VH-VL binders against Metalloproteinase inhibitor 4 (TIMP4). Designs and how they scored, part 8

Target 1, 195 residues: Metalloproteinase inhibitor 4 (TIMP4), of Bos taurus (Bovine) (o97563)
Amino acid sequence: CSCAPAHPQQHVCHSALAIRAKISSEKVVPASTDPADPQKMIRYEIKQIKMFKGFEKVNDIQYIYTPFDSSLCGVKLEANSQKRYLLTGQILSDGKVFVHLCNYIEPWENLSFLQRESLNHHYHLNCGCQITTCYAVPCTISAPNECLWTDWLLERKLYGYQAQHYVCMKHVDGSCSWYQGRLPLRKEFVDIIQP

## First folded at step 16 (VH-VL)

Design w3 (from r4 with heavy chain S107E)
Fold by ESMFold2, fold request of step 22:
Structure w3 (fold): chain C 195 residues (1-195), chain A 123 residues (1-123), chain B 109 residues (1-109)
Amino acid sequence: as target 1 above (195 residues)
Amino acid sequence: QMQLVQSGPEVKKPGTSVKVSCKASGFTFTRSAVQWVRQARGQRLEWIGWIVVGSGNTNYAQKFQERVTITRDMSTSTAYMELSSLRSEDTAVYYCAADILTDSHYEYGFDVWGQGTMVTVSS
Amino acid sequence: EIVLTQSPGTLSLSPGERATLSCRASQSVRSYYLAWYQQKPGQAPRLLIYGASSRATGIPDRFSGSGSGTDFTLTISRLEPEDFAVYYCQQYDSSPPYTFGQGTKVEIK
């Protein structure tokens, strides 16, 4: 399984849905009704806690599907657990919610304050911005609505400081730039409101 | 075929320096990062540091900070690790390893390894 | 610095048996940055598993990885003769240093 690199904002923008959920159970099911097809999927039963994107296509999601085999980009999630996940994914033509390894999937506890805030208020509203991966110097913008993603160059990480703490935000003049979030709130209020 | 080819074995005296080369082929060197690790006989792998080739940015383990320099030459697709003030405990096999970031894939681990360079420090 | 502790230190098994190797971190590691390597005598390490659970290119499906947070597992479902080797986990989530576990040797009983 090969995945194109993408900033968390790009993942949200390119996904049909983004939710916070717990995983209730799992079941191995056939990938299709064709008995000659040996491919399998895992069907995860979920309890949706919140939907950040996807309201026009689905309401309350009960099941998600992923390939059984990790070589086909299947994702292993912890079932029958209180662990909360951020899940991003697509909706198939038959209405099934499909997730895979190349989606942005994280334990909720691993998200920064800015990422949690941005899921609620920023990522999906700034999809008019371009986020461009920098692989080497020189790396310069080619359009006013472009932000340069430098986590690899500076930190040798896919999800480094920019991924965790910045949003590429569109301004009223149509340009985009990195936004590090609002002024810090009292930590205690933030922890209580957005656990 | 992606590969890293390291320079040959070195025998050094205490107090001197060694510079190990790591020549890349079969992948875009400028989009890669190269880590250096070592392994003394019968011991675990020990991380020394990395370089992001495209920027030249480096980071070193605290233990090596004052003695190691990692560099690269993009025109020859070669990374280098130089360790100074050698002592007998630096006797080990030294490995380089790389990963790359491309438009179509990435891997989160180091999937290309050099063959190793034995560095022996003896008086 | 994140310390990785592997267990057991040595695992003596016969071909065809299942091997289960543990890697425990001193603090949470994002799964994206947890890898498993195989090393045979006189050879460089070989990447087996990245992202805690994804097989690297060319790695047989008898190898699987799982876990998150501080607890990670490598499983070899049916040992083959070529699987007797030393296995290391590595984390690269921290601000450096990156760290390796001390290794688990899987040997013929």
Scores: ipSAE 0.552, ipTM 0.784, lowest interface PAE 2.1, mean pLDDT 86
Fold by ESMFold2, fold request of step 22:
Structure w3 (fold): chain C 195 residues (1-195), chain A 123 residues (1-123), chain B 109 residues (1-109)
Amino acid sequence: as target 1 above (195 residues)
Amino acid sequence: QMQLVQSGPEVKKPGTSVKVSCKASGFTFTRSAVQWVRQARGQRLEWIGWIVVGSGNTNYAQKFQERVTITRDMSTSTAYMELSSLRSEDTAVYYCAADILTDSHYEYGFDVWGQGTMVTVSS
Amino acid sequence: EIVLTQSPGTLSLSPGERATLSCRASQSVRSYYLAWYQQKPGQAPRLLIYGASSRATGIPDRFSGSGSGTDFTLTISRLEPEDFAVYYCQQYDSSPPYTFGQGTKVEIK
């Protein structure tokens, strides 16, 4: 399975939903009701903790589905665990919530402070911005609403410093630029987060 | 067919330098990153460093920081690794490996490997 | 520097048996940046698994990967004669250096 590169903001913008959840259990199920169809899915039972996007489509999600086979972009999640995940995905025509390897899926603990803030307040509000991957120098913007994604060129990573600490923010004039979320934490708040 | 072809084996004296080449074909070299690793007889793989071809940016393991230089020539689609001040413990097979980032492809791994270059350092 | 520790060092098995190889990291590694390689004597390593769980192009479905955080596993469901080799995990999540585990040799019992 090959995935097109995408910044976390693009993943949220292009997904039908984004949630924070735990995985309660897993079960291998048939992909369809056709007995001649050998394809299988993994059905994950989840406990939804918070929804960041998808309010207009779904209320409370009990199950998510992914292909069983990794060559069909199935994703493996740790079931029966206290581990919390950020999950992004689509809603299929039959109403099933579908996730795959090319969605943005992370253990919650791996998200930066800016990513957590952006899930609540920034990513879905800035989907009018274009994030363009830079593959080689020179790399220049071609439109005012464009932010250049340089993690590959600078760090040889897809999810490097820009992915973790920047959001492409739209301004009133329609232009976009990288915002790094520089609000300082108060001592009281830091003491609560990092005891 | 995607491939990396390395230069031939070398025998070197201590204190000299070696430069190993790694020629790419069958993929877009300018959108690739090339890592260099080595393996002494019976030992684990040891990472040396990488170059992002499109920018020329490099990073090296601290162990090699003062002795290694990784470069590329985009006109010949060739990456190079030069190791100076050779010691007998630098005797190993040296490999190059590459991955590619495109607008439709990223595998998060080094999927193209050179055949290896044996470098022997002896007096 | 993230240290990868593989276990067991050697796994002696017969063809047809299931092999389970472990790779433990000294710090958390994002799954996107964990790979498994196979190496036969006198040959370059071959990418088997990337992203902790995805098979590389041309890799048989008997190979599978799993895990996250600090614990990762490579499984070979039914060993074939050509699968007897050394297996390495690699992480490239942190800023350099990228690191390899010390390897697990899977050999004929």
Scores: ipSAE 0.593, ipTM 0.798, lowest interface PAE 1.5, mean pLDDT 86

## First folded at step 19 (VH-VL)

Design j2 (from w3 with light chain Y32R)
Fold by OpenDDE, fold request of step 22:
Structure j2 (fold): chain C 195 residues (1-195), chain A 123 residues (1-123), chain B 109 residues (1-109)
Amino acid sequence: as target 1 above (195 residues)
Amino acid sequence: QMQLVQSGPEVKKPGTSVKVSCKASGFTFTRSAVQWVRQARGQRLEWIGWIVVGSGNTNYAQKFQERVTITRDMSTSTAYMELSSLRSEDTAVYYCAADILTDSHYEYGFDVWGQGTMVTVSS
Amino acid sequence: EIVLTQSPGTLSLSPGERATLSCRASQSVRSRYLAWYQQKPGQAPRLLIYGASSRATGIPDRFSGSGSGTDFTLTISRLEPEDFAVYYCQQYDSSPPYTFGQGTKVEIK
């Protein structure tokens, strides 16, 4: 599977939907009705708990689909458990909700308080901000509406300290900056040390 | 092909230092992290430390904090592990490993390993 | 420090049999930062499973990973002769050190 690290906010912004759900059951199904297509998918039956994004596109999601094989970025979820997941994904042309390993998919308990709050109140309102992943120093912004995400660079974590405690918020002047925790009005600067 | 090529075997006396190199090719070195692991004969893998190449940030196992230095040269795509104050118990095969990241590839693990460097510490 | 404990220490099986290897963490590990490696004698380790349940590139489908939290499992559905090796789990969640489990040796009965 091939993925590129992305900030949760970016994932949410680029996804068609974001939901909290339990996984009720799983079933292996054909990827298509074409008998010449041997590809399989896993269909998860879900119990949707809450929708954070996608209200206008889909309602009451019952099934989500993922590739059967992990080599094709298939996602393995625990079915028939009380485990709750944050699921982000896309809606296919045939109306199926599709998720894969490169989507922002997390057990709900792994989300920080800010991340949980941000799903409701922050991420979708700040999709005008570009969150750039830093891979090396120096890492500098190229536009005022850009936030630099350093978790990957500094911690080698997809959801490190910055992702857990900061939101990239857009200001009235169009610029963007990181805001920490429950203090959305307090601008936090991430200093990137140059070599 | 993505690979890590390590420097050749080393024979060192106690109290001296050894510096092992690990040269990357076939992938974007600057986007990777490199861990160093050693393995004495018949023993388990032992984590030494790692470096995030892009930042140069390093972390070491407690056991090696006072004796090991991991560095990288991005211009030559080479990582280094230097171990000082060598002891006989430092005799082992030392491996470097990288988690490679490209625009089209990332696996959440260290998917490229060097061939290993045998370091022998003897009087 | 997260300690990974693998079990059993040695697993003696015959070709064609199912192998189940356990890796238990002293505290919860996010699945994406749990990996399994295979090491054959005289060779460097090879990544088998990443993200607890995803097969690395080129890894046969007889290898599978599962688990979450503190309990992770590597399963080899049908052992091939080339599968007899030592298997290590590694976590690189939270903060270093990113130590390995002590390994499970899968040997031929």
Scores: ipSAE 0.835, ipTM 0.912, lowest interface PAE 0.5, mean pLDDT 93
Fold by OpenDDE, fold request of step 22:
Structure j2 (fold): chain C 195 residues (1-195), chain A 123 residues (1-123), chain B 109 residues (1-109)
Amino acid sequence: as target 1 above (195 residues)
Amino acid sequence: QMQLVQSGPEVKKPGTSVKVSCKASGFTFTRSAVQWVRQARGQRLEWIGWIVVGSGNTNYAQKFQERVTITRDMSTSTAYMELSSLRSEDTAVYYCAADILTDSHYEYGFDVWGQGTMVTVSS
Amino acid sequence: EIVLTQSPGTLSLSPGERATLSCRASQSVRSRYLAWYQQKPGQAPRLLIYGASSRATGIPDRFSGSGSGTDFTLTISRLEPEDFAVYYCQQYDSSPPYTFGQGTKVEIK
């Protein structure tokens, strides 16, 4: 599987849906109705807790699908647990919700306060901004609506300090810049503030 | 086709320095990170340090912080590890490994390894 | 510093048997940054599993990884003769050093 590093905001903007959910169960299913197709998928039954994006396309998601094989970017989720996930993905032509390893999929506990807040209030409103991943220096802005993301370059982390504490916001003049969010007083209250 | 080719074996005296090279081919070197790992005979893998090629940022294990320097030359797609003040206990096989990122490949791991360079430190 | 402790130190099994290797971290490690490597005598390590549960390119499906937090497992469903080797886990989460476990030797019984 091959995935290019991308900022969470870009992931959300490029995804059809974003939800917070628990995984109830998993089942191996055929990839298609064609008996000649030997490919398999994993179908996860989920309990949707909250939807951040995709309201106009789907209401209540019961199942999500991923490739069976990790070599095909199949994602492994912990079923039958209390673990909560942020899930982003696409809606296939047949109406199935599809997720893979290259989507923004994280245990909810790994999200920062700002990231949790941004799912509700920031990411989907600033999709007019282009967040460019820096891979080498120099890394320069090519357009006013561009933000440079340096986590990969500086930390070699997909979601480093910048992704955890900054949002790329669009201004009235069409330009974009990084906004630094506020830090919570205590980590223990993050779930209460942003359920 | 993706590979790292390391320089040949070295025999050094105590107190001297050794510089091992690691040449990359078959992938975009500038998007990679390179770690250096050593292994004494019959011993476990020991992490030395790493470099993010695009930025040149380095980090070293505390044990080697005062004696090791990791560098890279992006024009030749080559990473280097220099270890100074050599001791007999530095005798080991030294490996470079790359975390490859291309438009068609990235597995969030060090998926390409050099063949290893034997460094012998003896009086 | 995150310390990875592998167990057992040595696993003696026969071809065809199931091998279960453990890697325990001294503190929580995000799954994305947990990898398993195989090393055969006289060879460089080879990446087996990345992201705790994803098989690297070319790795047979008899190899699988699982776990999260502090407990990770590498499973070889059916040992082949070529699978007898030393296996290492590595974490590169948080800040360096990106330590290896001490290794588990899978040897033929």
Scores: ipSAE 0.850, ipTM 0.918, lowest interface PAE 0.5, mean pLDDT 93
Fold by ESMFold2, look of step 21:
Structure j2 (fold): chain C 195 residues (1-195), chain A 123 residues (1-123), chain B 109 residues (1-109)
Amino acid sequence: as target 1 above (195 residues)
Amino acid sequence: QMQLVQSGPEVKKPGTSVKVSCKASGFTFTRSAVQWVRQARGQRLEWIGWIVVGSGNTNYAQKFQERVTITRDMSTSTAYMELSSLRSEDTAVYYCAADILTDSHYEYGFDVWGQGTMVTVSS
Amino acid sequence: EIVLTQSPGTLSLSPGERATLSCRASQSVRSRYLAWYQQKPGQAPRLLIYGASSRATGIPDRFSGSGSGTDFTLTISRLEPEDFAVYYCQQYDSSPPYTFGQGTKVEIK
């Protein structure tokens, strides 16, 4: 399984749904009604705690589906536990909720305060911004609505300090920049933004 | 085929330094990060440090900070690890390993490893 | 510094048997940054599992990983002759330093 890197904000913007849930049980099911089709999926029964995005398509979600094999981007979730997850995913044409390894799926405990607030108030309002991964210096914006994602260069991580503590916010003039809420800007972050 | 090829074995006297090279091929070196790890005979793997090639940023284990320098040369796609003030307990196999970040590749951890370089420190 | 403790130190099993290897962290490690490696004598380590549970490219499906927080497990469902080796877990969530467990040797009974 190979995934394009995406910032948590991009994941929320590009997903059909985003929810907080627990996993009640799991069951291996056929991928289709054709008995000759050997493909299998895992059906997870969930207890939805909160929905952040997807209200226009679904009311309450009982089941989510993922490929059985991790080579097909299946994802393993811990069933029969108190563990809460942030789940992002798609809604298929038959109404099934589908998740895979390339979605943004995190234990709720791993999200920062700003990420939890941004799920409620910020990510969905700023989907007009572009977030661009920096792979090497120099790294400069090419459009006014662009924020530069620098966690790899600074920390050797996709989801480092910037992803956990900043939102790319759109301003009235159509430009975008990183907003940290109550956390101060790091000097390294400022220096990279100002080529 | 993604690979890392390291320089050959070294025999060194105590108090001198060694510089091990790690040449990359088959992937975009500037989008990678390289860690250095050593293993004395019969011992566990020991992390030394990393470099993010695209920025040149480094990070070292405290044990090595005063003695190690990790660098890279982007024109030759080569990372280097230099360890100074060698002691007999520095005798080990030294490995480099890489992780790459592309438009179609999430962070895998260190999936490309060099063959190892034996460094022997003897009086 | 996050200390990783693997158990057992040595696991003596026959081909075809199931192997279960444990890695315990001294503090919480985000699963995304937990990996398992296999090392055979005279060879460099080979990545088996990344993100605690995802198989690296070319790794057979008899290898699986699980766990979160402080407790992580590598399972080999049916040992093959080529699976007898030393296995290491590594965390790369916190640096300096990244850390390895001390290894679990899987050997033929």
Scores: ipSAE 0.708, ipTM 0.852, lowest interface PAE 1.0, mean pLDDT 88
Fold by ESMFold2, fold request of step 22:
Structure j2 (fold): chain C 195 residues (1-195), chain A 123 residues (1-123), chain B 109 residues (1-109)
Amino acid sequence: as target 1 above (195 residues)
Amino acid sequence: QMQLVQSGPEVKKPGTSVKVSCKASGFTFTRSAVQWVRQARGQRLEWIGWIVVGSGNTNYAQKFQERVTITRDMSTSTAYMELSSLRSEDTAVYYCAADILTDSHYEYGFDVWGQGTMVTVSS
Amino acid sequence: EIVLTQSPGTLSLSPGERATLSCRASQSVRSRYLAWYQQKPGQAPRLLIYGASSRATGIPDRFSGSGSGTDFTLTISRLEPEDFAVYYCQQYDSSPPYTFGQGTKVEIK
């Protein structure tokens, strides 16, 4: 399986849906009702906790589907556990919710606080911005609505500090820039700085 | 065919330096990162450091920080590892390995390995 | 620095048997950044599994990986004669250093 690199914001913008869910069970099923199609899928039963995107296309989601094997971009999720996932995916023509390795799928606990806030308030509102992967220096913007994604060059990581702590924000004049949302001070920090 | 071809065996005296080369072919070198790993006879793999080829940025294990320099030459698609102040404990096979950021979303492990370079440090 | 501890140190099995190799991390490692390698004497390591559970190109489907957090497993469902080798896990979640486990030798009983 081969996927183009994409920033978490790009994943949310390009996906039909984005949800937080637990996985209840799994079952191996045929890929289609066509008996000539030998391919298999995994059907995951889910409990949807929250939907961030996709309200206009789906009601409460009970099942998601993925290819059986990782060579066909199938994804393995832990069933029957307390583990929560961020899932992004698409809706097939037959109404099935489909996810694969090229989607942005993360255990919820691996998301930073800014990423969790951005799922609620920022990613889907800033899809007019372009996020461009930097592969080598020099790397410069070519349009005002462009943010440069530098995690690979600086950290040898696709999801490094920039991806976890910045949002590419569109401004009124149509330009975009990286914004690191200011988090409120935690109670223990507030107690330190109070008189 | 993706390949890393390393320079030949070295026999060195204590206190000197060694520079091992690692020439890439069959993939876009500028989009890769190269790690260096060593293995003494019968011992585990030991991580030395990496270089992100497109930026030249490096990082080293603390054990080697004062003695190792990793570089690259993009015109020849070659990475280098230089280890100074050699001592007998540095006798090992030295490997380079690469991962490539292409149009793939997932960060692969290090899939391309050089054949290894034996470095022997003896009086 | 994340320390990876593999167990057992040596696993003596016969061809056709199932092998289960463990890798325990001293702190949580995101599954995306956990890999398994096979090494035979006189050869460079070969990547088997990346992202804890995805097979590298050309790796037979008898090899599988699983796990998350601090506990990861490599399974060989049916050992072949060519599978007797040393197996290493590596984490590259760090900002570095990257680290390897000490290895598990799978040998003929």
Scores: ipSAE 0.705, ipTM 0.851, lowest interface PAE 1.0, mean pLDDT 87

